Miniprotein binders against Probable HTH-type transcriptional regulator ArcR (arcR). Designs and how they scored, part 6

Target 1, 263 residues: Probable HTH-type transcriptional regulator ArcR (arcR), of Halobacterium salinarum (b0r9x6)
Amino acid sequence: MDPEAANNGEPRRITSVLNAVEIIDAIKEHRGITLQELTTELDLTKATIHTYMATLRQVGIVEQDGDGTYQLGDWFVPVSNYARNSTDLYRLGREEIDKLATQTRHTAHLVTESDGRQIVLYESMGEESVTTEYHLRMRETPRKLHTSAAGKSILAFLPEGRRETLISEIEFGTESSTPIGSPDALREQLATVRDQGYAINDEEEIHGIRSIGAPIRGRTEDVAGAVSVTAPKTRLQNAEFAGEVPALVMEAANIIEVRLETA

## First folded at step 22 (miniprotein)

Design aa4 (from l2 with R51E)
Fold by ESMFold2, fold request of step 24:
Structure aa4 (fold): chain B 263 residues (1-263), chain A 88 residues (1-88)
Amino acid sequence: as target 1 above (263 residues)
Amino acid sequence: SDPETLEEIRELFNEATELMQEAHELYQKGDLESVRRLIREMLRLIWRMRELVRRLIEDSGNPELVYQASDLIREMAQIARELTRLVR
């Protein structure tokens, strides 16, 4: 044992907790997983994984279907509700997202950032909303900020050093039918977002889908999240996309921002 | 300061109402491309108004003034909606 090799400045990480998190992530990403599939995904023996699953099942974090497939358990429902409901952004913003969805007739989102990825805190459906199973699956997985109008709104208003770090971690040219092609192309879009106060995504993430987003800034030099409206291009045509929807999105972002600062 | 920021807010909102009047005149002449240009200008005025609201927060944080200014943003967004209907 070499004491100088010890990590004296930080707490030791607990490997079994990290493994349990990886198992949870694998179940979510595969939308259910067998024990054999888990041995492919993790650097653990089948016997060891079986022990984790027994423990996770006992506490209700995982369940096993009649065909042997593991699924996430209901334990997550009240815990996730508590975590979301405890945030100021959700409490002060959700009503405005409902109003925005009603006004635009489309899907509205309240979004925050965690570790360089976007997290949807709240979704409200307007009268003309069309949300497919594919779209629901995409919203369950945190995505990088550059992939959506809400995410670009956040990225544009992050401190420059953090923004540049996150840009450096993006692999360009590997996403959707109209991807952002380079770091400089993204920087140019983000400069436009800072100048005009809203971001657009016109089929850059998903073919046939367009969205508008605006930042919710929090404390000085910080960003709390974003508001967005998303719809199929056939339902959100150019006049609304270039006029009333950006206006309504910026208005909603403003009142949420004001509530955060004056609550 | 709050008085200086409030004066800028009043001037900006007056610009928004003048823009609305100009857009209706251009619409009556059939100049829809100019109406679309004025809609884009309205969006920039809304963003400028958001910046003034943040300045009120940073100056005094007076909730009454901040919410009154936010009401003007709501009115400007409604103007943008009405102008958008002209160019559908």
Scores: ipSAE 0.855, ipTM 0.962, lowest interface PAE 0.4, mean pLDDT 87
Fold by OpenDDE base, fold request of step 24:
Structure aa4 (fold): chain B 263 residues (1-263), chain A 88 residues (1-88)
Amino acid sequence: as target 1 above (263 residues)
Amino acid sequence: SDPETLEEIRELFNEATELMQEAHELYQKGDLESVRRLIREMLRLIWRMRELVRRLIEDSGNPELVYQASDLIREMAQIARELTRLVR
């Protein structure tokens, strides 16, 4: 018997760690949470939650504001910096993202995939860049791949089986639905991305925002990540959006790909 | 094979160079729509060149050849940039 198998055939996990992660996610989702709100959201006693919060606060994972609201503590800052800095993609890609932001004068991103979601590893701001609430949220919350140009560029080049799995998990026609009307419409867009080598979002995710993304391919049909440029439509003209920017995004993605494969 | 891929790279880069020349001629004639078409074609050539770079990586992975081909992508991207400025 695998000592890791629970009696129900599920892999054995430490419930207290799962609960701690759930608390962290709840704090992040609610942008702060009270003990009472946590007690309502979690299937745990108030006393148990209080003990978790005391423990998480002791180690600096959680902090408590003067009003009693729990926030995430500074513990995450050096840990996340270490986690990012330990990736080859970040180490080899960062400079090309800075270069891309400078060349385009817009915001450039280095994106990786985790469990069908995009994670922004690095952002560089060009001279014309505007910090939007969207960009802040994109760094804080892993988004489904189909929502962004970077994510679409990854999704397009993932192995077909994984791509189809991820497409099947998309809820179409709901309030949270993608602007993409159907799975087949998404497949067609992804086919175009494979043909062109880059993805475009023109006001698809957010009104007035444009993005171009290109994949950084890994070994064995995998995708290491993506490079993207994002700009307000008012600052990224049609000519640049259809010419210079796609070219420079593909160039940057290629350089990073080459570095990853030759390192 | 690397030699076959390198020949395809050479041909593709020559096509990009010819396209640049054609675009400048069309620009001089005031045919900006044709220049925009050629920019889209240049993007296609850049993608095809990336596929050839991938083939080099998968075949021998010779770093020198891979970097040389990547430098051609850089040059092609600069062409696309230059042509974009013509139609701005």
Scores: ipSAE 0.820, ipTM 0.950, lowest interface PAE 0.5, mean pLDDT 90

## First folded at step 23 (miniprotein)

Design ab1 (from aa4 with V53I)
Fold by ESMFold2, fold request of step 24:
Structure ab1 (fold): chain B 263 residues (1-263), chain A 88 residues (1-88)
Amino acid sequence: as target 1 above (263 residues)
Amino acid sequence: SDPETLEEIRELFNEATELMQEAHELYQKGDLESVRRLIREMLRLIWRMRELIRRLIEDSGNPELVYQASDLIREMAQIARELTRLVR
């Protein structure tokens, strides 16, 4: 395969690598996929997909069940552990997230940003935590930053040019529950976050779920990530949501930020 | 400089402890809405303290001073927890 040469300072892209990544993404998104299902999802012939799967199986990136379903292979486990464990944010922050989960008794997250999407680096479950479909999506799928308190904390402290670019890429009104309705509504929320030091998500993404987030700024005037606490509204009442939880989230974000800045 | 920033930190923490005392007095009078207002003010003081800590980092980066100041944020967060229990 000879992919089209890149122009104007961009390196050449290798189409077969991009296709392989798309296949890997499809397997993850569908929690396993058959060859027939994959031909429906991708703009590739069945024969071409079969060739990719044979190659990915040969190297151990993909495996196939006895019924023909493809799954991601064990190759990813040590690679993902290495990628996460090698970050300063994870190494310096994970203990503080455990403490936060213990103190609030709810689910706490350590979040970073990559290419305009939030990545959960660490999650700790407090004694009153409950598992929901929301929690599964948070762990496995990079989401746009505006969808969560952690993400809004990151957005609020990104450089203005980067923040405006990311806002321009959001299609507003597509989230369930109480979606943010416009770019200006988001900008007002982000201005409040910058003024008060924490972000609120009160059922804006998922009905009955609320969260508080705070930024972890990096060695530059950029942002390294965020800390957040998430819980069902029935478990996190208004007094805690407006008082102690923001305080504890900001305190955790502070010590992680300090560790990053002084390490 | 560190001495000037440390002075501001001390003054801010004193403000936080005075706020705690005021909130307890208002609670004894049954004025829970004012206690909630003071809780929001405490959150604002915590954020201001984070900004002062970043000034310490920019000034000298002295880890001892930075972690000492961070201990004050932990204490302020505990005050916020105590006050939150008053309005539960």
Scores: ipSAE 0.837, ipTM 0.958, lowest interface PAE 0.5, mean pLDDT 87
Fold by OpenDDE base, look of step 23:
Structure ab1 (fold): chain B 263 residues (1-263), chain A 88 residues (1-88)
Amino acid sequence: as target 1 above (263 residues)
Amino acid sequence: SDPETLEEIRELFNEATELMQEAHELYQKGDLESVRRLIREMLRLIWRMRELIRRLIEDSGNPELVYQASDLIREMAQIARELTRLVR
């Protein structure tokens, strides 16, 4: 049986583009990578990888440090800014996130969904915000929706079929699993989110960190994104966590929703 | 219909205003637990208001009405903020 015949059902893809993306991902995941490490990671010849790296360096997608470590180049900065700035959600939401951060004095996020993962489109820092490694990671890595208050807010209001699909893809009881111990426990939390209009994450992802999120609905009942506030538990008191912050998150989400619908 | 939804919005905002008054009275009596209960109720009212605004968007999409209703959410959020300060 000709091994070439089995590939006939998959849509034709350009392997070189896929490999370039894999290189980018490997550099990002390893926080820099050597040619030798790339050779091991991608199961490609050193010569092939060298040619990829030379090409990616030529266009500024990759840079090489003096020690031979490859990094991501500044090419991504204007491209990512363009990609973000081209979204209605970012354009209409950014100001409300800045207001929310100011009002709460905490970190506010504008989040969207892509392929069942959350992407932080914008972050604003209030006066009491603490930049944590967590916040940096949220910007750099698309996380599963169930891992954050913003993500849970989106997941709760996604179409049921899509929601159930995404829930079925969660590996519960693994090291990567959230404290949400089961699919049913997650469904119950998501039902609560639908009933109250906001999600909470009270030390679920990181000890001592609290988040509140609210969905931004789109025109077609689809979720356009979410708004969230995140703070250390020591700075976000129970009264604010149960009152002011949920209210302001829902307000911000509503303003953005209205702008998206009326634009 | 838009008129029916607008009436529901008005009623809900009136309820929020009454809740604010009740919360201040309870605060003056030192009943902070009841104030906390009313803050949770205010959050429910805010959510219900968002659902009504969604209905307005879907029914007529009259931007002016939607913005007016959104201003009520802002006021309700400020009430929730004020009440939160009482129980700090």
Scores: ipSAE 0.812, ipTM 0.944, lowest interface PAE 0.5, mean pLDDT 90
Fold by OpenDDE base, fold request of step 24:
Structure ab1 (fold): chain B 263 residues (1-263), chain A 88 residues (1-88)
Amino acid sequence: as target 1 above (263 residues)
Amino acid sequence: SDPETLEEIRELFNEATELMQEAHELYQKGDLESVRRLIREMLRLIWRMRELIRRLIEDSGNPELVYQASDLIREMAQIARELTRLVR
């Protein structure tokens, strides 16, 4: 197939930037990668990959361990902090997340949406919080909105057309399928979220983990983000899960919404 | 209008305070299941209050009124917390 034939109406892009992103993603996915593994995964010559790696190392985007494994460099840390700090949601929400974590004694999150995925902007840990591999993965990997209580709370309040588009992109009934099982079951859950003003996950995403999320609405029919609390089922009792925590999550989401709208 | 929305907010907050009183009476009678029902009702009232605050934002966006209504949500959340402690 002639590589020139892809010219039908797709916007011009810089292939070198796309390739650099693919390298970053490969390093992240493999939790470190060798030059040989990169050569096997990417449709690039070993010499080309070596030149990319040399360039990325020069700017600190990639580092190389003593064994020759490539890792992501500390370049991302200040850049990501700047990107986060540039959002009104983070600036206005952070303090309320700390307060929520203190009040509930559990882990609280501030979440935003990007291209139908959730991004954790901020995490605060209460006294009863447990650092799990789940919390690490949530910070590292944007997940589809339907997977978490925070994400479901966003998805429920998105414009109907966008919500239905995102639902149509979910693979149901596959080995990687969501526990929700069907598009209609998801729509029913999202209708309940719109009625009650918060979403719940009770061992839905991860066994033994429960969470509550509430939306932060934007100026339009859009959603700026969500607030959530997450805890092990053993530490978040049914009474707190059905009462105190939903109330405090909705309070925190409301004050952030108010701050965004009045800023 | 803002005045109409403010009246609905006052009515809703009064309902929340009455609910708190009823819950304490039911607790004293040992009816914990009814207290749990009233906690769920308080959560519905909190959500309805958020919808009324949204209406205030969309109508005039008067910051003082919006923050005053948000303080009522804080009080309602503290009621929900207090009632939750009764049924632990």
Scores: ipSAE 0.824, ipTM 0.950, lowest interface PAE 0.5, mean pLDDT 90
Fold by ESMFold2, fold request of step 24:
Structure ab1 (fold): chain B 263 residues (1-263), chain A 88 residues (1-88)
Amino acid sequence: as target 1 above (263 residues)
Amino acid sequence: SDPETLEEIRELFNEATELMQEAHELYQKGDLESVRRLIREMLRLIWRMRELIRRLIEDSGNPELVYQASDLIREMAQIARELTRLVR
């Protein structure tokens, strides 16, 4: 922490908890990790890391494969379900996402924002849904808001100060999957989103994939999340992409928004 | 106020139904590009309707009125679906 943030009222940080979280992150990032790899990622001795892993295994947070590789354990499944199921956005929105997936026949998402990153709260698959393995892996990591139609819907409707701060943190032109080359180009896209009420991602993240998103706004000029529909271009052609899908996405976002505001 | 906002909502929905009729007339004349432009206008009307519904929430938050107005967005989305079929 910086010296100005440190004051007499701030509690001590517990190093062992921070190390445990860092280990969990490393397992996720590497899709499994060995003790030796952990010693290169963390400034801890092999013996110390072994003790962390023994403890994390005992409580079920990590599991160990027969070759010594560590994976995240099933402990996270019920905990993640509880955390998600406790949110108003999920409880009030999940049925509408199911309806949207049925109506469009494609994959629909309910998305929230946390610390400037998008998190998928709920996914519903329509009859013609296709999810690539690459795309599925990308959803396991909270991504910055500018990378998707849902994220751009959120970013466009955040308060201006917050939006500009997040834009300032984006490294433009360094990702092959994000064609936006400058802050001004992004601001132009976001202004269009505010004017028309929905965001488009037309092969900007993944070749052959397109999506439509719309904001779910909250009280006091903020945003609670977004709704989106995603499909391969071959299954979501121009007429639907420019017509019925934006209409259905905006309708679903409206219903969820009014439920949040009237509950 | 709720009565003023509800009147704006009704006027906007009337605009949407007139747009639907115009789109069908243009379709029967074979002018598909104009139908596509009217579909884009329908999307703008849906967004404007969401803004009016937000005003209802700020005015009173009366759930009956808010959900009644939301039913109009459902109807407008259905119109957009019908018009989309014309230009496939």
Scores: ipSAE 0.842, ipTM 0.956, lowest interface PAE 0.5, mean pLDDT 86
Fold by ESMFold2, fold request of step 24:
Structure ab1 (fold): chain B 263 residues (1-263), chain A 88 residues (1-88)
Amino acid sequence: as target 1 above (263 residues)
Amino acid sequence: SDPETLEEIRELFNEATELMQEAHELYQKGDLESVRRLIREMLRLIWRMRELIRRLIEDSGNPELVYQASDLIREMAQIARELTRLVR
């Protein structure tokens, strides 16, 4: 019999695969997790989790440290490299991100969009870069598009229908230093982005962090991704933030866009 | 068409060059607020140049012309860097 009834017109989903993914996500989110923590975090029994962990360990997706903590296995490293390296955006943009990080001396990102969320394809560190919780979140956890300068650059240039759909899914008033408070406030920012060609995030996502992003557009109405530079406010002062960094970000985005369009 | 778009590109780059000269003159006068205004104008010119390059792609997509025009954006970005140093 069918272990899970199919929805109207949608393919059947296998619950055990979804549970395995949920366990993997929990290990990532907690940067390692114990069995007890998993039973607290997930809506699964201890016996069920133990069975999943045995299977995931057998195939090398999960490993267990000497202290009993579960970690993700190295299986993911070559798989993620292959997936990323296979994209045109990464191949055509990677070197320009390295150049941008060198020129600005700060952290630069190549970002794409998948299912309304930003995915960091590549990160390059400049000489004045510092590792922050923001950098870890940028690489490890997809976030909605409105939360960053790169994401706002993408959102601003999406087709209107899709942009409005994604805006409708945002819960405004989230806790942060200077959150976007309403759909209309976001729409106003996105209109400015379309008019000037770059987006700013000045402590909107994380206190003390600022960033500048610019879109990489596709051949038609589609957007391929964005380029961004991110730094602590104490390291990226107003002159650079209002001058050379937007210029360099837009230049990098243009080169990548041109390469995509003429490849 | 490519000839029309290339003419607009040339005119816009000339405008960027004149802006750089004006910014240096204002800097010599100590007028840093006007230099900052011209930096913002340079950013607008860079964005307008990106729009012209996209039109060049739509017209013919000639890679040689598109990359030559992109070199002008690189030069404009270097101008913005130089001007930013003046108001640091």
Scores: ipSAE 0.840, ipTM 0.960, lowest interface PAE 0.4, mean pLDDT 87

Design ab1 (from aa4 with V53I)
Fold by OpenDDE base, fold request of step 24:
Structure ab1 (fold): chain B 263 residues (1-263), chain A 88 residues (1-88)
Amino acid sequence: as target 1 above (263 residues)
Amino acid sequence: SDPETLEEIRELFNEATELMQEAHELYQKGDLESVRRLIREMLRLIWRMRELIRRLIEDSGNPELVYQASDLIREMAQIARELTRLVR
């Protein structure tokens, strides 16, 4: 494997690790992938891909179904659990998310940011919670921050330069685009979030779903993450959506913030 | 300074308690729209309290003071819950 020399000022990387990540991403995106499909998607020879797959199977990162389809293996489960459990945000936040889910009777989330995307660190389900495809997708796929109330609450409180960079990367007006019609409309929403201390989605991301999010601020203008509550509109009435739930979300975000800063 | 911030926290919490009393009086009069307005004001007070807590963290970072102020947010959130139930 030629150590790809730092081409055009980019720091040297290990191509084999990048290729392994691309394979993992391809399996995840396609919900399973064949060797033939991988060969068409990746700029690698079939023999090279086969060697990667054999290596990844040996360590349990990849599995192969009886039909020859490659899937992700259980290796990720304990590794991901360790990675999550090692974060202060998860350790200090988890119990407040359980409390918030109990208090609201809805689904509560602890969210962090990575590269302008939200990662759900923890989910707690209240008595009135409904498991939706939305909740599953949020755990499996890091979404851009502007798509959720939690993400908007993070984006609103990020340093202005980083916020503007992330806004500039949003494709507006596409079929997959946010209902937020323009960068300026998003900036206005984020200004409101900074003023009130929480973000709302009222059927913005998904029809019939409401969410409220509040930031967990870090040191020096950084954002450690967010707390959110998500519920079907049929279960989260306007009074609760405009009163109780924002209050409890801000309370939960505050106590996690305090724990992080005093730990 | 911590003493100045603590005084602002006390004033803000007093405002929240007065707002709760006003909301109960308005509820007894059947003015639910005014109660809904006061709930929105309570949310603003909760946010302002979070900003004051942030200031405490940035100043001395005294954990005892910060947790005491955070307990006030808990009480304010319970007020918001109680008032929300009145207009439900």
Scores: ipSAE 0.814, ipTM 0.948, lowest interface PAE 0.5, mean pLDDT 90

